# VHH binders against q54mt0: the designs that were tried, part 29

Target 1, 331 residues: q54mt0
Amino acid sequence: MRPISLRLHERPITQVLFNREGDLLFVAAKDKLVSLWYTTNGERIGSYQCGGVVYSIDVSQDSKYLITASADAKARVWDVSSGRQLDSTDFEVSARSIEFSQGDKQILVVTDQVMGCQAKIHVFDFDKDEVRKLNKSYTLPSPQCKITQATWGPLNKTIFASCEDGAVRIYCTEKRELIKTILDHNKLVTRIEWTKHRIMFMTCSKDGTAKLYDTKTLKLLRTFDTGRPINAAGISPLKPHVILGGGQSAESVTTTKVDASQFKVRFFHIVYGEELGGLIGHIGPVHSICFTPDGKTFATGGEEGLVQVNHLDESYFEFDDDLVYNPPVQH
Short names: E, the ipSAE of ESMFold2; O, the ipSAE of OpenDDE; V2, 0.75 times the mean of E and O plus 0.25 times the DockQ between their complexes.

## First folded at step 12 (VHH; framework vhh_7ubx_2)

Design V5 (at its last look DockQ between E and O 0.06; V2 from the best seeds 0.00; counts 0 for: pae E 11.7 > 2, placed apart)
Fold by OpenDDE, look of step 12:
Structure V5 (fold): chain B 331 residues (1-331), chain A 123 residues (1-123)
Amino acid sequence: as target 1 above (331 residues)
Amino acid sequence: QVQLVESGGGLVQPGGSLRLSCAASGFTFSKYAMTWVRQAPGKGPEWIATIFSGGSTMRDDSTKGRFTISRDNAKNTLYLQMTSLKPEDTALYYCARESWYYDSSGQYEFDYRGPGTQVTVSS
């Protein structure tokens, strides 16, 4: 049982995302649907019907535009208020990841690696005033592995790509070249999450660890070893806390009995690395976690098609200092 | 050996109150977050509340106004004060340690749960 349970999707949730104001929650799932909800009461506002499994979504800063990446090899732009599709672009293969740049002037899209087609990172110019809103800008060099996610670095100067080989690859957007590769994980990196202002980032992996890095120096700051595959992370914008979620998929286990404890959402202190506790909320792997910008609410999405919206108890905030980070000096 | 033993359950009338206790042993209680969960027949486990090592709490909204989680580190005991009990609260109540530590030796400390204490709310 959860504070607010959103039940609509009958297939796995792929992403939960709050808008800038925190009052709207977008939910993407494998049922080819993105749903929109009010955060306060869990009321459904509407939905956006895609042509395939929706793998990734993002919303513009003004909450006017929704963008989606889906298995039907399309990136789409939606009008949030009307639910109307405004524009789309086609790829040769599935689109797996999508994100607005800071300032909403560009859109990043990752496409799948399949036989005969390498994973690619595509960047589009986004023009809200034109009929054609997506305009091709450039494509980055392709790694020889699947990319699970790509995300903009600070000030859009870099793009970070999580990969199946355990690497995080960093590209310079100006030079359009690979400039750094982090190889700290031993299995597929599932997710990259940013702290406020992107001064730090956290990687999640199937190897059971989450790793926190300084963005500027790329120094590893902390490792959280959970012993379970991690699919998602939420970083509090207020407190030095992170939430980790994951679990073993049914496809990867030989037993019919699933230990539900592995699907707990677990809390950790960022600075000290201490595990704070956990919440039972899902009966399958957790695939996505997201905090509201104000840090008072977080949502989780699971394989069972369930979204949990958790309003944090006031007592949660009483015993910890605000998140303060002093970056290390670059040597 | 880590042990958790719940007590305080029983039969109570609707509107009544119960205080559950969980006695912890075999580990440094004060370093761990603790959780109450319940499970009714034919239903899956339901999360009630978690209390962190520092004393802060998270609670399910369905019981937030009626149930209070607390701890006494000096006694290595976790508590759940239940008030205004309803028939729907009938379940087996479990105490659980919320922690997965990776120690320097490469070993993991797992979560533990007690055998549970039965709470029955009936007129």
Scores: ipSAE 0.010, ipTM 0.219, lowest interface PAE 9.0, mean pLDDT 88
Fold by ESMFold2, look of step 12:
Structure V5 (fold): chain B 331 residues (1-331), chain A 123 residues (1-123)
Amino acid sequence: as target 1 above (331 residues)
Amino acid sequence: QVQLVESGGGLVQPGGSLRLSCAASGFTFSKYAMTWVRQAPGKGPEWIATIFSGGSTMRDDSTKGRFTISRDNAKNTLYLQMTSLKPEDTALYYCARESWYYDSSGQYEFDYRGPGTQVTVSS
């Protein structure tokens, strides 16, 4: 697994994202830029310039529209092919998370919490055929803490919010109210990732764990303890594998070149919980991980601005067939 | 401190068998995955097999069916049973703590490894 390295961004990567076909890779960073690349060879296609740090991006299922959330207090809609901005909307504070609903009929935006202004969850109508692509629709009751991400639950019936206090908060979209709080982490929840068809979800936390849940029952199924902050997860759509990444930058009296191992990307078997292997290559915390929908490629983005694109080979896909329980042999 | 000491290597004829051992100390052996790796002269390390703390194993395809990894947690010992040995199996064999990892250059990186035991397959 020799990665393709993309080194355009000089500031931290905030998100990497493949389109539905998997042939396009979008990269958002703190240098106010979203870059676009071909997946197969890492060739640069173009860029989208924002007015502030880009915290979050999403792309429509037809790959025609990119949406961005940025520190300049704007959500923007872009034409993917031309790079032209099609619409924007202003908030009072930074936009931190953005996501299309399933079917691309709505857009979910989270805005920051600052003094005198609570975090808000906004839901906009999205219409491809209108001049104003982003129609202000409604907000949900504030959780009274910073929200790191919000994401649509199954069939757009719920919205899940990952929060700084370690909670996952679940809202009903029809009633527009909080219906459940899951408080299983003791530090900030950094990310919620869905399995295919959203039958399970995984939470990542600065507490060093990732937790897998059954979506319908909300029962905790498994905890993955890496011992280090987890910023991101990538869940394979083909194999029962998850890739976990994270780490924290720290000032140190002693600097070691092997500290790069604390930023390694780790592979786990979701059912058995075993760490299968990993990759060392980032020199800072990993902030985003994404699989292509076909499960044959994944990308990672780090604090140092490096993006790695990994095309998985046949040996990766054989891991589960090689798992055999053997009792320990006695002498 | 963590120590891994391999033994059981030596000269063997093609088609022969050897059993390698790796004695572990300085850590809770039963809680770690353990790995066998080999390195021929002038080549990079080649992963052979990993056995996880629960006893599940994962093996490289090229040695599948010929090499069997096992562990005895009561004795803090890792084993590699090798059969049907070929001249191409000639290498320094060493054990390592934890599963395989790649660095950015594609080289294996292990938490701890032993000094290795030489296996030579020739007439």
Scores: ipSAE 0.000, ipTM 0.324, lowest interface PAE 11.7, mean pLDDT 84
ESMFold2 (binder alone), look of step 12: mean pLDDT 77; pTM 0.757

Design V6 (at its last look DockQ between E and O 0.01; V2 from the best seeds 0.00; counts 0 for: pae O 13.4 > 2, placed apart)
Fold by ESMFold2, look of step 12:
Structure V6 (fold): chain B 331 residues (1-331), chain A 123 residues (1-123)
Amino acid sequence: as target 1 above (331 residues)
Amino acid sequence: QVQLVESGGGLVQPGGSLRLSCAASGFTFSKYAMTWVRQAPGKGPEWIATIFSGGSTMYDDSTKGRFTISRDNAKNTLYLQMTSLKPEDTALYYCARESWTYDSSGQYEFDYRGPGTQVTVSS
């Protein structure tokens, strides 16, 4: 396995994201730029310049629309193939998280909590056939804490919000109210990742753990303890594997062999709980991990601005051959 | 030093055809995506099409079906075949190395481009 390295960005990567077909890779960063690449060879297709740090991106299922959330207090809609901005919406504060609903009929945006302004969860109608792509919106009741991400639950019936107080808060979209709070982490929840068909979800936290849940019952199924802050997870759609990444940012960073190992991405078997291996390549904390939908490629983005695109070979697909089931630890 | 030199422009009647060429030197042509751009009087640069190192192409919708981008890696030359030309196609046409960036001011940016070749569609 020999990764393709993308070195365009000189500031921390905030998100890496593949389109539905897996042939396009989008990269967002703190240099205010989103870059677009072909997955197979790492050739740049184009770039989208925002007016501030880009915290979050998503792409429509037909790969025609890119949406961005940025520190200049805007959500933007872009034409993927031409780069042109098609619409934007202003907020009072930074936009921190953005996501299309399943079916691309709505867009979910989280705005920041600062002095005098509570965090908000906004839902917009998305209308690709109009000049104003973003229209009619509503907000959900504020959790009154900083939200790191919001994401649509199965069939768009719920919205999950990961929060700085360690909670995952679940809202009903029909009733537009909070229906459940999960407080299993004791530090900031950085990310929620879904398995295929959203039958399970995983939370990542600065407390050094990732936790896997059954979506229908909300039952905790397994905890993965890495001993280091976890910023990102990639869940394979093909194998029962998860890739965890993160690490602690420090005032001074050395690039020795032992220091680089702090930022390796680590592979775990979801059912057995065993660590399957690791991959060293980043010299700073890993902030985003994404698999292609076919499960044969994944990308990682780090604080140093490096993006690694990893095409998985036979060794990855053979991890499971030597495993035996170990029951999860009961609490 | 990177050099891009366009040719093949001229005056043409509506409905006519032209073939633009871009001679490239100073870099390994076959390793780079190459782009055609146009700029009409009083307007910013407009992206027309990009052809990637592997031969795949992308076109802006305004010229798709009428314009064809191609390359000859053996001759380090980029081409734009234009047909069914209209008066609104009147512009200075450039070739550029690499694909577009769309900036926050609503303008396309390109790394390197040649001096351009003028295409004028008028009767």
Scores: ipSAE 0.688, ipTM 0.873, lowest interface PAE 0.9, mean pLDDT 89
Fold by OpenDDE, look of step 12:
Structure V6 (fold): chain B 331 residues (1-331), chain A 123 residues (1-123)
Amino acid sequence: as target 1 above (331 residues)
Amino acid sequence: QVQLVESGGGLVQPGGSLRLSCAASGFTFSKYAMTWVRQAPGKGPEWIATIFSGGSTMYDDSTKGRFTISRDNAKNTLYLQMTSLKPEDTALYYCARESWTYDSSGQYEFDYRGPGTQVTVSS
């Protein structure tokens, strides 16, 4: 299995994202650009020029709309096919995270915490049929720390926020209040990833661990200890496998010796917790991992501006059963 | 070898209080979320509460407000403080280490739990 290497961005990749069909790959980076690629052959289709570092992106289910959160304190809506900006909203501070709700009726945006301004989770109504504009709906209460990511829970009834203090905060969208806090990590939580149908979720952290939880009960199911900061996770929709990536930034390390092994993408079995293998392809920290919805391909993005698209061969699928999870019966 | 041993169960009157303990050994207690579950005769296991490694807690709605889960990592001990006990709370109470395994049927199970301590609420 030889990966397709995408080389365009000269600054760190912040996010890789496949569309629903898996045939398009969106790449966000610190060079203020989102690039669009064909998954099958690695051909670049186009790009979307933002006004600042692009921290987060998402695409609608029909692949018609791209949304971006960037350092220029803006959330933007783009027409995917034409590359045109359709709408934007301004914030007082950088936008750090963005995601469509299930059904694409709403958009959540996380803004940065800076001196004098607390992190906030903003929710907008999204009307693609009429004016294709973002309409402010509500803002959730601010935590006393930075939020690295916010993501919709099952059926949009909750919002999960990963935080710098090691916590995951869960908000009720109806009541618009904090309802639960999970504090299991010892350092900044970098990412929340969902399994198929959001039955489970995984948290990644700078403390070197990833943790798997039951979404309904919030029970801790599994801990993966990699010994290195984890920035990203990819969960297979087909196999009980998770891919973990990360590493330490050169800026934070006083040693001149670059150990490439720390940037290894590692495969783990979700149920048994055992390491299955790994791939070395990046020379810097891995910041993003994403599977295609069909589970046959995954992409990784790194600090060096490189994206690798990995097509999994048939042999990968022959040895393991499909992931079947039956949540505990709760009252 | 992983071991969990519950204690503190007994007979109590309705409205009474009871504190259960679970002594853990054979693993790094502080790294695991811990859970109390109970099982009444003729019923399936019922989740009560979980305390995560970081100290956060989750409760079942049926016992929320009456039961409090806590832990002492230095003593490798899990606790369940029960108040305002009801006859419906009569069950065998287990402590379990939070982990996930599935059998050939795909059924979720705890990997380790104690033998249980009996709690009986009766007038």
Scores: ipSAE 0.000, ipTM 0.220, lowest interface PAE 13.4, mean pLDDT 88
ESMFold2 (binder alone), look of step 12: mean pLDDT 79; pTM 0.771

## First folded at step 13 (VHH)

Design X1 (framework vhh_7ubx_2; at its last look DockQ between E and O 0.64; V2 from the best seeds 0.00; counts 0 for: pae O 5.6 > 2)
Fold by OpenDDE, look of step 13:
Structure X1 (fold): chain B 331 residues (1-331), chain A 123 residues (1-123)
Amino acid sequence: as target 1 above (331 residues)
Amino acid sequence: QVQLVESGGGLVQPGGSLRLSCAASGFTFSKYAMTWVRQAPGKGPEWIAIIFSGGSTMYDDSTKGRFTISRDNAKNTLYLQMTSLKPEDTALYYCAKESWIYDSSGQYEFDYRGPGTQVTVSS
């Protein structure tokens, strides 16, 4: 199994995202671009030009609409096929996170915390028939810290917010209030990932751990300790496997010699917590991981601007064997 | 040097059909996706369709069902079969190598595109 390497972005990848069918891969990066790729062969279809660093993207279930949050303080709606911008909304500060609700009826946007401006979670109504204006529905109470991500809970009844202070804050969408705070991480929570049907969720943190929770009870089920900052996680929809990626940024290390092993994408058994193997393909921190909904493919995006698309072969599905994959690093 | 040359445009009545061709040279045609774009007077570029190296296709909704993109790798030629043409289809039609970039200014960017062929649909 050799990955398809996508090379376009010259700046760090911020997010990789597959559509529902898995045939399209969206890549957001700090070069202000979102690129669209054909998953089967890695051909580039097009790019969406934003006005700033693209921090977060999401695609509607029908793959017709792309939404982006970017540093130019805008959320945008795009026509996927044509690349046309259909709508945008302005904020006072950078937009850091964006996600369609289940059913694509609403969009949540997180804005940045800056001096004099607290992080905010905004919810907009989205009408596929009239994509002319994002209408603000409500704003949730703001924590006094940066929110790295907000994501819809099951059936859109809650919103989960990962925060800089190590907390995951859960809001009731009906009452529009904070209802629960999880304080299990010791550092910034980088990402929340859901299992299929959002029965469980996993949090990633700069503290080097990923934690698996039961969504209903919020019980901690498993902790994965990697010893390195974790930026991203992928949860297989087919196998009891999770993929973790991260690493320390060059800015945080005092040594000139960067150990590439820290950028290894690591596979863990979700139930047993054992490391199954890893993939070496990135020469910088991994920032994003995403599986196709069918579980047959996953993508990784790194600091070096590289995206790896991994098509899993039958051998992967037949055996829960140790995965040791060392693809050649193409510079 | 990459060269793309469109042909086949002309005047056609509403409901009519045209087949556009794009002759490609200067690169291994079969290895690259190809795109059709059009631009009407006073309007921004409009993405029409892409055909990948493997032959799969994608279409914009505005032309879906009426237009068909195809390619002949042996001839290094891209085609656009247009049917049920409407006055709204009047535009300069471009072929481009690979993908598009659409920016907030309403512009498409391509690595390479041809000079275009004019299609006019009028009674």
Scores: ipSAE 0.031, ipTM 0.386, lowest interface PAE 5.6, mean pLDDT 89
Fold by ESMFold2, look of step 13:
Parts: structure tokens; sequence; C-alpha cells
Structure X1 (fold): chain B 331 residues (1-331), chain A 123 residues (1-123)
């Protein structure tokens, strides 16, 4: 498989994201830039320059609006096609995570915890037809812990927050209060990823594991132990597969030689837990992984600033043929 | 090393037509998107039309239907065919390598290297 390599950014990639149709790829990085690309050929459409590191991005369902969370303490709304900034709002500290609700009526923003300021989970009403597009609706009770990501649960009835203490905290949007804490990781939870229709979710952690849960019952279904920090997961919408990525810097005190194998993305079968294969292409930790909604393409973004766009071929779709057994019917 | 040289501007009456050219050198022209940009006195640069390396195009709404961007990769030349010209089209026109960047100060940034070509639409 020969990926399309995007080499614009020279600082760490923070997020890669496809739009709903899968024809556009957005890339956020620590160089304060979000770049926009055609998925098929990797040609750059344009760029959005922020005033600080861009930690998190999302795009509206109609692909007209990009939202960004930045270290300059702003959330911004951009016109995707023209590049123009349409609105912004200021916070007291860095904005770390941003996401549209299902239906694009609200926007979820997490702000940082620093000395003198608690982490906050903000919800804004989004009104695309007004000059002022972002109107604050409410704030959830602070978990009093640094939050790495917040994401909407099914039907926008809950908000899940991944936290530095290893917890996943779940809030009710109607009552606006914490309703559940899952403390199954012993190090920072880096990411929560949803399966199709949000029936299950996966947590990634610096403890070297990813954990799969049933969304309705919150029961732990499976733990994937990779032995290395996991920064990102991509869950296939087509196959029962997950791609896990992460790793530690090759320049650590215990490593005298670069070992590219620790930065490979690794494929696992979600049901059976078996590793299906791996793909080497990054020379530093992988920070973000995203599938197109049709499941035929995925992108990875790394510490070195490289983005790889992988169009999957028949070999990927044949991984499972020898791994599952369908017992014969006895007559 | 990138060099871009614009030509074809001039004085024209409302409703008239012009064809602008941009001669490119110092890079592999066929591999890059190319942009036409205009700048009126006292205003920031604004893109008008973009043509991507594969030939697809994008237009600003104010010029869509009146202007046509094209390229000849064998001649390393970018073109802008302008028709139905209006007084508000009066500006200095530049070609730029690659597409737009919109910065946090509220301005577009473009990689243009030439002096531009003046288009003046006046009765």
Amino acid sequence: as target 1 above (331 residues)
Amino acid sequence: QVQLVESGGGLVQPGGSLRLSCAASGFTFSKYAMTWVRQAPGKGPEWIAIIFSGGSTMYDDSTKGRFTISRDNAKNTLYLQMTSLKPEDTALYYCAKESWIYDSSGQYEFDYRGPGTQVTVSS
C-alpha cells in the first residue's frame, strides 16, 4: 500500500479529520495552522491560520463550517470554502477540545486547567444564520481535573470527558450534572472514539491500553494491551477493526537507536482482539487517526508533522477471512 | 527562485473584455494550484479564481460566470479571461502560486512575486 504523504506541517500534528462525505481532509497542527486537502489526490485547497497551537477541530455536517480550539484561548468558526473567520469567542485559557453536537445545533468546548483556573466544559448554541454564530448556553460542573477531550454521547443526551487522572466522566446534558465516573485506566485517557451509531466506545490511554465499552450498559467488553502509550484510535465504520497509534519519542533516555516499529499503526479485530497487522510510515509518535465515513480511507498524523492518507485495497478487506470460524451446522 | 510575470491589463470600458496572462518559472508549474488575486488601492488582497493542478476550478461569487481561469501546462502560463467588466473590477491583478491562507489578523496571504497588471474599467 502506498500512502499519499502530506508534508506541509513541520510541527506535530494534533488532529486529522475527514468531512461527512469523505472528500475533504482537515489537518490541525502545533504550527498554528489548519490545512485543508482533497482526500483523493492530496492537493491542498487552503489553510486557516490561528493565533496559537490548534489542539482540536471539527467540521459541520454540511461541510460549510470549520471550528477550531486554540492555545490563544479562542474558539473560532470559519467558512470552509473561502477561509474567512466568521466568529470567535474568547476564554480565560487555552481551548483544548471542540466538537459539534449531532445535528450541528451546539458546540462543545473544553478549556484547560492551569494554576488559578479550573478546567471547564462549555456548551454553545450554534446559529449558522446569524452574524454572532456562537452563543454560550451553559457550563458543566468542573471535574477539577485536566480534560483531554469531550465528546457528545448518543442523541446528545450525554457528554463524555476523558481526563488526565485516568477517568472517563459522563455528564447528563438535561440535568447538567455528572452522572458516572469510569476509572479503569491508571494514566491519562487520551481519546474516546465511537463505533458506528455510538453503540460502543473505545478509550485510549498512556497506560498502553485501549478499552472497549458498551455505551448503554457501560460494561467493559475488551481491553487491548499494546505495551506502548496509545494516543489515537481509528474505528472502521465498515469492518470490525480498530487502528491504534501512539508511541514514545525515539529520543528517550533508554533508547540509543531509532526503532520505527514503536510508531507503526496497529490493526486489531474488535471482537476477537487479535492483531491483524501493522503499517510503518511515521518516524515519531502518531497523534491522530481518522477513517472516512465509507471506511475505504484512513489518515494518520504524527509528531514529525507528516500526514499519511491510506486508500485501502483488497488485502485490508481480506484480513478477516482466516481469523473467524463459522462452525458447521450438525444435521 | 519562483518567478511570476503578469500581463494583459489595460483600460477598458464597462462591459468590455480582457485576457490576463501569468508566465511562471522556477518551479514545476503543472504540479501546483494557481490563483488570481486582485487588490484595489487601500484594500487587502482578495482571491478571484483558483485552478488546481488537475484542472478543477473555484471562483469567488462576485466573478463567477464572468471570469474564466485556465492554464497551459506546456507553456507554464496561467490565464484569466474576463468579460462583462464593471468599474468595481478595477484593481491591480496578480497571479499567485498555490491557494489562499487566511490569517488571524483578518487578511488573506498569497505567494505572489510579480508587479501585477493593472485593470481599469472606466466610462
Scores: ipSAE 0.401, ipTM 0.761, lowest interface PAE 3.0, mean pLDDT 88
ESMFold2 (binder alone), look of step 13: mean pLDDT 78; pTM 0.777

Design X2 (framework vhh_7ubx_2; at its last look DockQ between E and O 0.01; V2 from the best seeds 0.00; counts 0 for: pae E 12.5 > 2, unsure alone 64.9 < 65, placed apart)
Fold by OpenDDE, look of step 13:
Structure X2 (fold): chain B 331 residues (1-331), chain A 123 residues (1-123)
Amino acid sequence: as target 1 above (331 residues)
Amino acid sequence: QVQLVESGGGLVQPGGSLRLSCAASGFTFSKYAMTWVRQAPGKGPEWIAIIFSGGSTMYDDSTKGRFTISRDNAKNTLYLQMTSLKPEDTALYYCAKESWIYDSSGKYEFDYRGPGTQVTVSS
């Protein structure tokens, strides 16, 4: 099994995202572009040009609409097939996170915390029949810290916000108030990932740990300690496996030599917590991981602008306890 | 040098059919995806379809079912079979190498595209 290497972006990848069918891969990057790829063979279909660093993207369930949050203080709605921008909304500060609600009827957007402006979670109504009009529905109370991501909870009844202070804050969408705060991480929470049907969720943190929670009870189920900052996680919908990626940026290290091993994508058993193996393919921190909904493919995006698309073969599924994958690094 | 030359455009009545061709040169045609784009007067470019190197295809919804993209690698030629043409299909049709970029300025960008062939659908 050799990954397909996608090379287009010359700046760090911020997010990789598959559509519902798994045949399309969206890649957001700091070069202000979102690129669209055909998953089967890794050929590029097109690109969406934003006005700033693209921090977050999401695609509607029907794969018709792409939404983007970017540093130019805009959320945008795109027609996936044509690449046409359909709508945009302006904020006072950078848009950092964006996600469709379940059912694609609403969009949440997180804006950045800057001097004089607190981070905010905005919710917009989204009408597929009138895509040119994003109507603001409500704004949630702001924490006094940066929000790295906001994501819808089960059935859109809650919104989970990962924060720089190590907290995950949970808001009730009906009451529009903070209802719970999880304070298990010691550093910035980088990502929240959901299992299928959002029964469980995993948090990633710069503290080097990923934590698995029961969504209903918010009970901590498992901690994965990697010893390195974790930026991204992928949860297999087929296997009891999680994939963790991260690493320290060159800017954060005082040494001239960066150990590439820290950028290894690591596989863990979700129940037992044991490391199963890993793959080497990135020469910088991994920023994003995503499985196809069918669980047969996953993609990783790194600081070096590289995306790896990994098609899992039958051997993986048969012998998944012995994962040592070292694909050649293509420069 | 990469060259793309479209042909086959013309005047056609509503309900009619046209087949466009794009002759490619200056690169290994078979290794690259190819796309069709059109631009009507006063409107922005519209992406129509792409055919990948492997032969798989994708279409925009606006032309899906009426237009068919195909390629002949031996002839280094891209085709667009258009059927059930409508006045709204009137545009300058371009072939392009590989993918498209659409920016916030409302423009498609291509690494390489041809000069286009005019298709006019009128009674």
Scores: ipSAE 0.030, ipTM 0.468, lowest interface PAE 4.3, mean pLDDT 89
Fold by ESMFold2, look of step 13:
Structure X2 (fold): chain B 331 residues (1-331), chain A 123 residues (1-123)
Amino acid sequence: as target 1 above (331 residues)
Amino acid sequence: QVQLVESGGGLVQPGGSLRLSCAASGFTFSKYAMTWVRQAPGKGPEWIAIIFSGGSTMYDDSTKGRFTISRDNAKNTLYLQMTSLKPEDTALYYCAKESWIYDSSGKYEFDYRGPGTQVTVSS
């Protein structure tokens, strides 16, 4: 299959996200808009307009509700099918990250850190059967640094926060307190991505590495070093592959060290750690990568506003078949 | 520009051996995985072996135990040592940078640039 290019947004893409069935693609951007597309043919379905940059989105498991976090200091709940805003909650500062809990009973929101206001991690109860969908629940102790993302751990027992100081901070939802800090990156952690059933997680960092951990033991299993900032990862649900994307801004890097390949999306074998290949097409940093749950399609979103939807063909799924790994001989 | 030049092909008898070479230029050879691909008349390209930047290798099942991929990063050269050659190995052999790539037009295919080197296995 040829990739489908979606070119509606003219501002940086912040997130691409498939619904549970994989037939819908949501795209959030800095142009204050979330766009909705059919996955198979890239046909635009509609959009949701916020009052500021949309940093983060999530969709309920039944695909009926979209939630958005925006620079206008609001979290919003939307009816996916009608485009109508159903609820909103105001904060003092920008909302930076938003995610449904497993089972859609709660919503996790991160607010920004600015002068005079610490970053906060908010948890709301979500009730699809009430007029006001969002109800206050609690906040967690501030990490006292900017948070790039917060995400629910297995069975909603923990919350993981990726932080600007290079840490991943883990909170217990029952005790509502910090229980672990992992400080393995030396630059901000941009993203945490889960494997199926959340048995492992991957961290991405501006330090040029992605790190894979066992969720139960928190043991570091593998480091992927790309030599360039990593903004996003997509973990295949079908193959032992991870897709890494990122790159440096043209403003901060000499042209002698940057070519079009800096922004390519790179494929790695999770078990062997070897780079398998790459996909070029973006002309700026890649900010978000998402697989469909069936693993047959992935989408990428970049700084230039381009979204690419890649339908993987049989050669991708057959690549590992009949391969025999021979470890390198070192002399 | 990336340049790949294959050589070392020829006519050999069944059971014979050949060593193919691929001279690479225009990129930092040591940073990339390199592959060998072959194409028989009337057939699509067939991936046969890859060697990663760190020296690890993988082989298609049809070449297991008969072909050996190697590289010399100091000479920017990729090799394919073929033994126990069969008539079915008759093909045009190409080297490629990386195992696969989508180009800017969105094709997912092997990125081979040279004319290939012909291997013919016949009495």
Scores: ipSAE 0.000, ipTM 0.305, lowest interface PAE 12.5, mean pLDDT 85
ESMFold2 (binder alone), look of step 13: mean pLDDT 78; pTM 0.769

